VH-VL binders against Apolipoprotein N-acyltransferase (lnt). Designs and how they scored, part 39

Target 1, 229 residues: Apolipoprotein N-acyltransferase (lnt), of Prochlorococcus marinus subsp. pastoris (q7v0g7r236to464)
Amino acid sequence: WQTNMPTREKTNFKNQFINDKLISAQKIALSNDAKLLITPEGTLNNNFNLNFKSKIRMLAGGFRNSKNGLRSSLLGYQIGDKTYSSFIDKHRLVPLGEKIPGFLNIFSRGLSAVGGIQPGSDSRFFKWKFTQPLAIAICYEITDGFKIRNAVKSGAELIISAANLDPYPRKLHYQFLSLARVRSIENKKDNIIISNTGPSGLISEEGKIIKLFDPNTEQNDVVNPNFSI
Key: E = the ipSAE of ESMFold2; O = the ipSAE of ESMFold2 at other seeds; V2 = 0.75 times the mean of E and O plus 0.25 times the DockQ between their complexes.

## First folded at step 17 (VH-VL; framework fv_rovalpituzumab)

Design j3 (from o4 with heavy chain T31V N35H; at its last look DockQ between E and O 0.83; V2 from the best seeds 0.00; counts 0 for: pae E 2.5 > 2)
Fold by ESMFold2 at other seeds, look of step 17:
Structure j3 (fold): chain C 229 residues (1-229), chain A 121 residues (1-121), chain B 107 residues (1-107)
Amino acid sequence: as target 1 above (229 residues)
Amino acid sequence: QVQLVQSGAEVKKPGASVKVSCKASGYTFTVYHMHWVRQAPGQGLEWMGWISWYSGDTNYADDFKGRVTMTTDTSTSTAYMELRSLRSDDTAVYYCAREPYEDWSEYFDYWGQGTLVTVSS
Amino acid sequence: EIVMTQSPATLSVSPGERATLSCKASQSVSDNLAWYQQKPGQAPRLLIYGASTRATGIPARFSGSGSGTEFTLTISSLQSEDFAVYYCQQYHRYPITFGQGTKLEIK
């Protein structure tokens, strides 16, 4: 929407909008005795800080500046935090490109150029204070069954699949859901799926869809996966 | 100095709608939520819901879902509550109420003066 | 829905005496309880929040206690301006609910 707001006020409006969204979500979560609030990939802006102290443990999709560049992450907020206190970064490898011959040669020698977001650790295991260990898949990472399996072998008791599927056609939304079901079946773990415009819900360890929310509505709801926390 | 100033009393017929305004002033932040609470004559207080000032999120009490719409206009610092399909048992004083900003716990430290809505044939 | 039940419905007390108002919740609300005073023709006024914390500007004769499901508002030395209706309110779960009120009258 077109506005006559100064540039500084436009930035403050976006931050206030996101803070309002998060407070609304935390109020509803607290009213339902939720133990963890999870938001989709990319929910928070770069270098976002809460205007309030979090009242619930929250794993929020966002970005962080690291020593080696910008990362897409799930950011962990403990009760009382205004700034995330833990994180797990999205891991992305540059696919072998065939559009330019020099790129293939450079990549074969172990040197490559990537744009935008820098990859983080390839581990999908996430241990966080006061929660059971988690296996995390951000967007396309759900395709790497080996890394998810390794997180489960390391003690992860629940899979969290977070994505921003907004730029993708509905066919890829179905593929994301199907892959999430496969990860649940092969690892015998429940999988919580959080996406902004795609499937969100709970998949059982048998691959059964326990809940699936309407992908075209904003929803804050409580699910009870089969694990102890 | 925080002030919540509501629109004036209304008399409506059954089946009509009413829209009550609440203008907030006297503080540097109108960041989070505004609540609406009503009180029928000689009766207790009934929470109707809240609206987020900037995001437009709402949370309505079940008894009012489908009949109530809450909105905000941040440029004028004004919140609105519209109640549709009015019935005689909607006769009440309607209050806007503010939660504390820093705490955002849902107790109300400031209240509007109230708007009497009378629904009669 | 958490039902808030106040007792007594009406309390007749002489000025200078101590009044004790009870509020019970149908489920635990922890300490997420507030008390309000309302005089005729006026909006409610916040007295107590967090079960026991006095709001700004509230005289020390007002005190709150309790947690979980049982709460008490005590007015230690009633003044003439204290005769009003008192409401408790929980803010633990939606919907937010109020007690039905206790009317404090001059005996």
Scores: ipSAE 0.500, ipTM 0.822, lowest interface PAE 2.2, mean pLDDT 78
Fold by ESMFold2, look of step 17:
Structure j3 (fold): chain C 229 residues (1-229), chain A 121 residues (1-121), chain B 107 residues (1-107)
Amino acid sequence: as target 1 above (229 residues)
Amino acid sequence: QVQLVQSGAEVKKPGASVKVSCKASGYTFTVYHMHWVRQAPGQGLEWMGWISWYSGDTNYADDFKGRVTMTTDTSTSTAYMELRSLRSDDTAVYYCAREPYEDWSEYFDYWGQGTLVTVSS
Amino acid sequence: EIVMTQSPATLSVSPGERATLSCKASQSVSDNLAWYQQKPGQAPRLLIYGASTRATGIPARFSGSGSGTEFTLTISSLQSEDFAVYYCQQYHRYPITFGQGTKLEIK
């Protein structure tokens, strides 16, 4: 990459790069009759907007500014959107890096310089216009089987597990996959896994790995999950 | 206003490579992908693939995978298509073609003038 | 791969008359269909996109219709400049494919 490029020009190029990646992905998805495009946790940077109108419903990992600080989220784009119209915020944070403890509000002002990301609601149920209800797990939220079970009981027909596993060693990547399989089995629902450098693919409601992609390459592909009845 | 200007005709021997350029000008919005289409003498049109201007992502038609490389240079607004291991049936006019502005449906509203590549013994 | 089949291969028509060109897709392409005109020694020129929408600057005598697998280009009141080869193109599914062309000739 150019090392002497001004900071603002580097930021604009990064946004154009991301927009190019997204439009390339949408073209491939459209050609394969995909109904939903899902990207890993953290795909979009803070304050990101599309330079184009989305042609496919898309759940993209990114960030949003909220009343209580920055949130890590899956951002929902409907057909025609340039900015997200729906979201589900990450609830389960990695301690000391993503959450300011709520019960220590007296000390929270001093911790804001360290933390930065606030937890969202604890519901993992996501209902979106024109699609079946979803159960959403962002990163290690997959470890909370009770919340995923509650989303399924509320009517979720598919589990979406999105993660950024760059910070974690290979052993934890395998644990993530194993937990996703357990969530699929115990809830009798297919689970779509989307990660940047870890496992991505489709797990059946019986826990069978239907498809698993190479974790060290960027790939776009279509999977056809089954909704339970 | 929008103009696509391609490099000149080339004559090559079998087994050689050719690199065709396409310089774009007159854009009102960012063009995300450039397409390449060829036409053998007296025949119809054959889509070769597209390249993304900024990300460098490509999508090649199966008949050309392994032999084609598409690149861009955003600083000069120029797209390139290189076809390797040329055969006599690669003799054709090669076009670059642009898809519409923000509605990036893959019909081509502007075409380059074409570059004749002749492959003969 | 979606095969686009045009008919007839050659159509002979007198100036001032109507020409009707057909394009058939091997699978549904919805309305993701474009028509091009190509004169000898020139690049193709976009006429119609979205099966029925005229491109900017295309005379009203050109019209497109159809959806799914069957599409028609109609040229009413042919002008001398309209005698050329016409191609249909689908953009519904990769690879992008063109019909083999219909040559429109003076009778």
Scores: ipSAE 0.450, ipTM 0.791, lowest interface PAE 2.5, mean pLDDT 77
ESMFold2 (binder alone), look of step 17: mean pLDDT 92; pTM 0.944

Design j4 (from o2 with heavy chain E106Y, light chain W92H; at its last look DockQ between E and O 0.43; V2 from the best seeds 0.00; counts 0 for: pae O 5.1 > 2)
Fold by ESMFold2 at other seeds, look of step 17:
Structure j4 (fold): chain C 229 residues (1-229), chain A 121 residues (1-121), chain B 107 residues (1-107)
Amino acid sequence: as target 1 above (229 residues)
Amino acid sequence: QVQLVQSGAEVKKPGASVKVSCKASGYTFTGYHMHWVRQAPGQGLEWMGWISWYSGDTNYADDFKGRVTMTTDTSTSTAYMELRSLRSDDTAVYYCAREPYEDWSYYFDYWGQGTLVTVSS
Amino acid sequence: EIVMTQSPATLSVSPGERATLSCKASQSVSDNLAWYQQKPGQAPRLLIYGASTRATGIPARFSGSGSGTEFTLTISSLQSEDFAVYYCQQYHRYPITFGQGTKLEIK
C-alpha cells in the first residue's frame, strides 16, 4: 500500500479517513490473495484502534505508548484484531536530512538519548505467529546495515523497509532506494519497501528493482518476494 | 431506515456524458463504500465499481476504466457516477448499492431505485 | 474473472410448491455468495448472503446452501409474490460478478 495522506487533521475525521483507507486496502489485498498487508511508517495515529476486525494480517506503521515513552513502530494485526497484537519499535530517533550539518547530527543523537523520546529495542528481528521471521527497518534505520544483518543471521527471511518520506527531497528518496538495494544484496534477501509519497516496491536479493510504484500516487499492489533461508 | 434515492431518467446521444446521483438518507450514517451496478434491458447485472465515502478511493471494473468517474459529497450524503463517451450499449438502468456497514463485504443490502439512461442516435 | 452460471434459465412452478435454483461458479468462491430477488421495474433485493445466511426481514421459506463452486437457493411453499427473477452474486474476487438470472414463473 503506497499512501498519500495529509499530516495531522481533525481527530474524528482523520480516524474515519484512516479506517476507510485501511478497509479499501484490505479489500484490494484480499481480492489478490495477498497474505500480508504492509503500510508506511506513521500511517496510524497514537492510540489508534481499527473500527473493524482486520481480515488480513497487517503490519501498519504507527505509534504506541510504552512505559518509557512514545514509540514509532510497525504494529502487527492478526486476522480478527481491532488492536495490534505485536510490534517492533523504531530505535533511532535522529532524522535523515541534507539540511542538518554534520555536527548537529551528532548533537541530535546526544539530545535524543538525553532529553527526547527514548529509542526502542536495537533488534530489527521480528517474528510473530503465522508469518516468516522478518528484518524490519523503519525509515533511517535502513542506514544501519549491522542491525539488519544481525536480524538476518537470527533467521529473518525477508526485509521490510517502511518509511515516511514526505519531508525529504527526491535526492534522499534515491538514497533510501540505494540503501535498500544494498541491504538486499549484502544479506541475500528480498526487500519490500513501503513509503508515504516516496518509493515503494520490491527489491530482489540481487539488488534488482523488480517493481517500483510511481511516487506521489496512492497505490495498492501485490508482490511475491523470494524467501531464502 | 436507510434509503438510497437516485436522480431521474436521462436520454443522451452517443459521445455524451451522464452523471447520476445517489442520495443516502435514514437514521444517520454513511457506509464505507458505495457501489454502482447497471442492468441493460433484458439483461443481468454488471458491477461498475465502488467509491469510498470518506477517502474518495475508487475501484473501477476494467470495462469502465477511463470512462467512469465516481465522487462523493459527504456533507449532502450524495454519491455521483459519471460515465463519459456514451455508446448505445450503455443504455441501462444504473443502480447505486450499499455495502453492509457492520460487514464491509461486497454484497449489497440496500439499492437505489435505479436511473434509466438511454443512449440513442 | 469468475463466471457465475445459473440454472435453469426459467423455472415454472405452482404456488405452494418448492423451488430449487442452482448457481455454479467457475472458480471456488468459498461461501462468499449472495442471492437477490428482482421484480420487474424494481431494484434487486438481498435475500441470502454468506451462501446460507438470510438477510434481515427475509421470510424463513428462503434458504441457501452450498460452498466452493456450487450453490442452491431453495424456496419452500412458494407464494404469489415469490415469482420474480433471482440472481446469484459472488463477492470473493474483483470484479464482482452476477449470474445471468433464473426466472421463476407460475406454471
Scores: ipSAE 0.224, ipTM 0.641, lowest interface PAE 5.1, mean pLDDT 75
Fold by ESMFold2, look of step 17:
Structure j4 (fold): chain C 229 residues (1-229), chain A 121 residues (1-121), chain B 107 residues (1-107)
Amino acid sequence: as target 1 above (229 residues)
Amino acid sequence: QVQLVQSGAEVKKPGASVKVSCKASGYTFTGYHMHWVRQAPGQGLEWMGWISWYSGDTNYADDFKGRVTMTTDTSTSTAYMELRSLRSDDTAVYYCAREPYEDWSYYFDYWGQGTLVTVSS
Amino acid sequence: EIVMTQSPATLSVSPGERATLSCKASQSVSDNLAWYQQKPGQAPRLLIYGASTRATGIPARFSGSGSGTEFTLTISSLQSEDFAVYYCQQYHRYPITFGQGTKLEIK
């Protein structure tokens, strides 16, 4: 006999639902020879684990628990992973001050063994084994052109913009799209936009909208960004 | 032991619809898809599509889009395939089939016994 | 769509002999190929997956080989229960497709 409606059972159903969604997405991606699966901001809840080994490299929007609290991140899954093996956290705007020293030590990328602590949490550069370096913007981070430009100067070959635009009006969706186009133009790099209900698609290095999916629909599709020049 | 038990044979007129059930028994089917495959008399096998048990995502073969609806009921471990606007060339045995338990894939290690659907005036 | 072509359409052999069934894909499917046996009035039964890996409970006389576009199912020392129709299936790309079948019958 089952015990319906316990909180633990509702949590298991949610995880099964998300796992089903990810398996469906990976099957479609593999059938189309995709090399990377990207999901929007906030797709995975905290402490989420795949109940299968990933069959495609995946950057999934989600949450992670850290010593300093919950983080919104893009979580990197290599082929064979059931748990993420890499991540880049959304940068939170904080006052310049003392309350972030431990945060910088935990989340820094590019922390120099020689030079000591660097503000790695502000960096939008993300490098994976088996893929080219990326410039990452999570939601409002697309507004910080300096950080994206620094990632491109550091070698990033593609901009990935992940967002959850569900609660925002269409005017903000247009502004988000316009900012993504500016980042592509000023850095001469393609930009892949992945959002839940707002614009998703591919922006060329010239700022052209190569593909834009119908908003407010769940879609899985393959795009081919330009990694060169 | 995994078992797939399908509903009984059906006789339908052209233009009608049919809904075939497939009850799964075994320990878990989380993360797996149920496929439907049909076989016209004396003919080969034709893949119709899959449905995801928990999410309800579907992927239908082009020949059946617009006429087929696949659903699941996880509380009864039952998958359903409904085919509408039946024609005489839809006369076939309809099978449910599932992917391997240990690692999901697109080949089928367990099949239902089949459901004969006959479409005639 | 990837077209799977089986040959021969019918193969007449005697019990105890070896049967060789061929399956050709219209484009590479790597090793994403399965073989099924179907006896009259029964559902298909999985024999081989991954082109060459025998499914659980399948006798050793069944073996598969090949990759890319050309695949072979070999049945050594045929038994009376092996006379059936055999299908290959690719699972490399949607839509999933099957070969048209090879009927193995008693000579």
Scores: ipSAE 0.257, ipTM 0.655, lowest interface PAE 4.5, mean pLDDT 76
ESMFold2 (binder alone), look of step 17: mean pLDDT 92; pTM 0.945

Design j5 (from o2 with light chain Y91W W92H; at its last look DockQ between E and O 0.61; V2 from the best seeds 0.00; counts 0 for: pae E 2.4 > 2)
Fold by ESMFold2, fold request of step 19:
Structure j5 (fold): chain C 229 residues (1-229), chain A 121 residues (1-121), chain B 107 residues (1-107)
Amino acid sequence: as target 1 above (229 residues)
Amino acid sequence: QVQLVQSGAEVKKPGASVKVSCKASGYTFTGYHMHWVRQAPGQGLEWMGWISWYSGDTNYADDFKGRVTMTTDTSTSTAYMELRSLRSDDTAVYYCAREPYEDWSEYFDYWGQGTLVTVSS
Amino acid sequence: EIVMTQSPATLSVSPGERATLSCKASQSVSDNLAWYQQKPGQAPRLLIYGASTRATGIPARFSGSGSGTEFTLTISSLQSEDFAVYYCQQWHRYPITFGQGTKLEIK
């Protein structure tokens, strides 16, 4: 690059850019009567603050500071929040005493490129105020069918699969989609897939692809999943 | 003090393009979105769309999609609206209009002075 | 698209009297409604936002009411400078739309 801009100046520009993106997305969502705005893994950068009070409930991929370091998370914002009020941290999948299978190793290599990320809790069940319970899979967590099944047995009515697939090859994008379909079929729940450069859309409880958006394009759209009892 | 200053009046032929500028000044003018609204002579107001100052995202009214391009230059605090393939019914005063900075509700508390664009054969 | 319909198209009133302008939305816009005044050769001026909140610097003789689909702008004790065209505007759904205007004339 060659430019020597102050660190604070660069951080403010990135924050303003992301805040503008979020306000644009919230305006579109509100105009379409959306009840929940979901963004992909890693959408919010480090040290991110909303410059505004959220007007819609939002699950945003981002980072949070915890004791022992930085977490990769889906951050929950209620209406009126400038700071998230709830979260679910990404959980690292590592078989105890075993090497990571090849495609999981690809995910792990991508995570190490982010740097400084600490693993979160095992549970994939997410309950927050004013929404139905959710089963959350962040990136490669979709490979852990047991934890997703446990979240559904605990009352989750919908599966949310969020990912940043930018560092990964196209065949892994297809594997991600296939796994999301399996999770929907085996648990009989709709699955919303949100990714930045990979597949995004809605998978029915029968595993049918109800809607699939073109990869590598920025899109805002409204989908209506079925919440199952 | 918040101000929106637009470029001067223009006369164009059908099929041409016009690009109107809107320079914003004031502490609270550099946030969120800039809107463009036009008014044909003796007629009401028609919303054309908005552009995000920093992200460049746009939202155009359907009647203008394919013919309008909105841009910003944050270094000069200037927004631009270009309308292509002009027709005689595009003759109008074109306004830039600002939404409140802190509230980001889409009512317009500050308006540019307007730019008359006349399209005649 | 939400159509905003104003009535009457023209209202003739004497100075010092009260004027009431109506704005109807084709579907609910909640309180996402603003009123503007426009004089010839000038940009619109914001009067009311949120259906009932006066903008900064707007005289108390201007008041707004309503919600959902029906809204009114009331101007008490009309002044000579109040004779202009008035527009309502919704921002509940895209595209943002304006009413066709009510011209307020001296009787």
Scores: ipSAE 0.565, ipTM 0.848, lowest interface PAE 1.6, mean pLDDT 78
Fold by ESMFold2 at other seeds, look of step 17:
Structure j5 (fold): chain C 229 residues (1-229), chain A 121 residues (1-121), chain B 107 residues (1-107)
Amino acid sequence: as target 1 above (229 residues)
Amino acid sequence: QVQLVQSGAEVKKPGASVKVSCKASGYTFTGYHMHWVRQAPGQGLEWMGWISWYSGDTNYADDFKGRVTMTTDTSTSTAYMELRSLRSDDTAVYYCAREPYEDWSEYFDYWGQGTLVTVSS
Amino acid sequence: EIVMTQSPATLSVSPGERATLSCKASQSVSDNLAWYQQKPGQAPRLLIYGASTRATGIPARFSGSGSGTEFTLTISSLQSEDFAVYYCQQWHRYPITFGQGTKLEIK
């Protein structure tokens, strides 16, 4: 078969694929009494809408159109939503440079491939209906300890770190995990890590890895973080 | 009208494998999951698992993990269930069953006619 | 695993009378319960879903009630064609499970 098929048809197949993945995840989450489903950075593509009404509260990595351009975000879906009702945008698309030299150069090369994404608010504090306040780090934002600390000072009770680590080598996956452990220790908060090909799991407020999923296999599992101050 | 048509009866020896097909017609192939349920002679119904039509994700009941493989072919609207390392207690009628389109609740509004698999030495 | 227990195992009832079939879950399944009828040599047929909603084409003599852990299927004015085995099924938690069945015999 030649690849003369219209781009619209290929886009529809990918959207159906993603919808199937999300329904599978929601079914498993509901069977385990999960209250919040979290997906990695970039899980939802641009112009994506759910084909279904969400049955569980979900924070999904994706993109949204804003008046100032395209944003990379965690998108919040309440029960019954087909379109997100809350969001937190990725703020810094370019590394801070002087804080982690060399390491950020690898991140920067990955980020340049994304292109056209606009920075959002610099606050990492996120509060929405029916959940405790959260501190959000999308990808390299985990390197900015001051902004995560400020969100915790503002009342965030849990850190959520979301990333797409596909374009990066395994050594960088371990660096991401190590940074997440540091953020948990310095803020005395549990940290849920969600990535597509890298580490996903739960880190305690003491920096202990409570659970880490195998990055080579798809995993849907429930974790029970502690909320503390 | 929705219809699920399964492949014909099969006789197998212990240790063999069987692959049952289920062809869907009368509706669009945009559904989410297809389920497989079996019934041993004179016994009740046993859920085996589901497969996602487009993503290929599966959720197998523990009793079948390691022995079952479910697949789909969206171009032919056909789902497949393969059960390996057959034993005599795998003798049963195997059904495919569809969940509703609209809310993906896991009750089954349409069933295939069933495929009898007999495992005897 | 949620165990679905049906009672009685066999119920003998005359045509025209009322039949009441029970299904008990080992833990709450909310209203995520369905009822099926299966006649000899046939695939199961959906009767009731959501504990109380009749499926399309199901006669009004079939009704379901209950929530949580205890559920009832009632057949008012039993017909000769209602002779069959009846199964309840929950979809609240994996694995999906069925009751062991109640055989409805027409005297």
Scores: ipSAE 0.552, ipTM 0.847, lowest interface PAE 1.6, mean pLDDT 77
ESMFold2, look of step 17: ipSAE 0.544; ipTM 0.843
ESMFold2 (binder alone), look of step 17: mean pLDDT 92; pTM 0.950
ESMFold2, look of step 18: ipSAE 0.506; ipTM 0.819
ESMFold2 (binder alone), look of step 18: mean pLDDT 92; pTM 0.948
ESMFold2 at other seeds, look of step 18: ipSAE 0.535; ipTM 0.827
ESMFold2, fold request of step 19: ipSAE 0.556, 0.502; ipTM 0.847, 0.816
ESMFold2 (binder alone), fold request of step 19: mean pLDDT 92, 91, 92; pTM 0.950, 0.944, 0.948
ESMFold2 at other seeds, fold request of step 19: ipSAE 0.442, 0.443, 0.499; ipTM 0.789, 0.776, 0.817
ESMFold2, look of step 19: ipSAE 0.528; ipTM 0.835
ESMFold2 (binder alone), look of step 19: mean pLDDT 92; pTM 0.949
ESMFold2 at other seeds, look of step 19: ipSAE 0.525; ipTM 0.836
ESMFold2, look of step 20: ipSAE 0.441; ipTM 0.785
ESMFold2 (binder alone), look of step 20: mean pLDDT 92; pTM 0.949
ESMFold2 at other seeds, look of step 20: ipSAE 0.497; ipTM 0.820

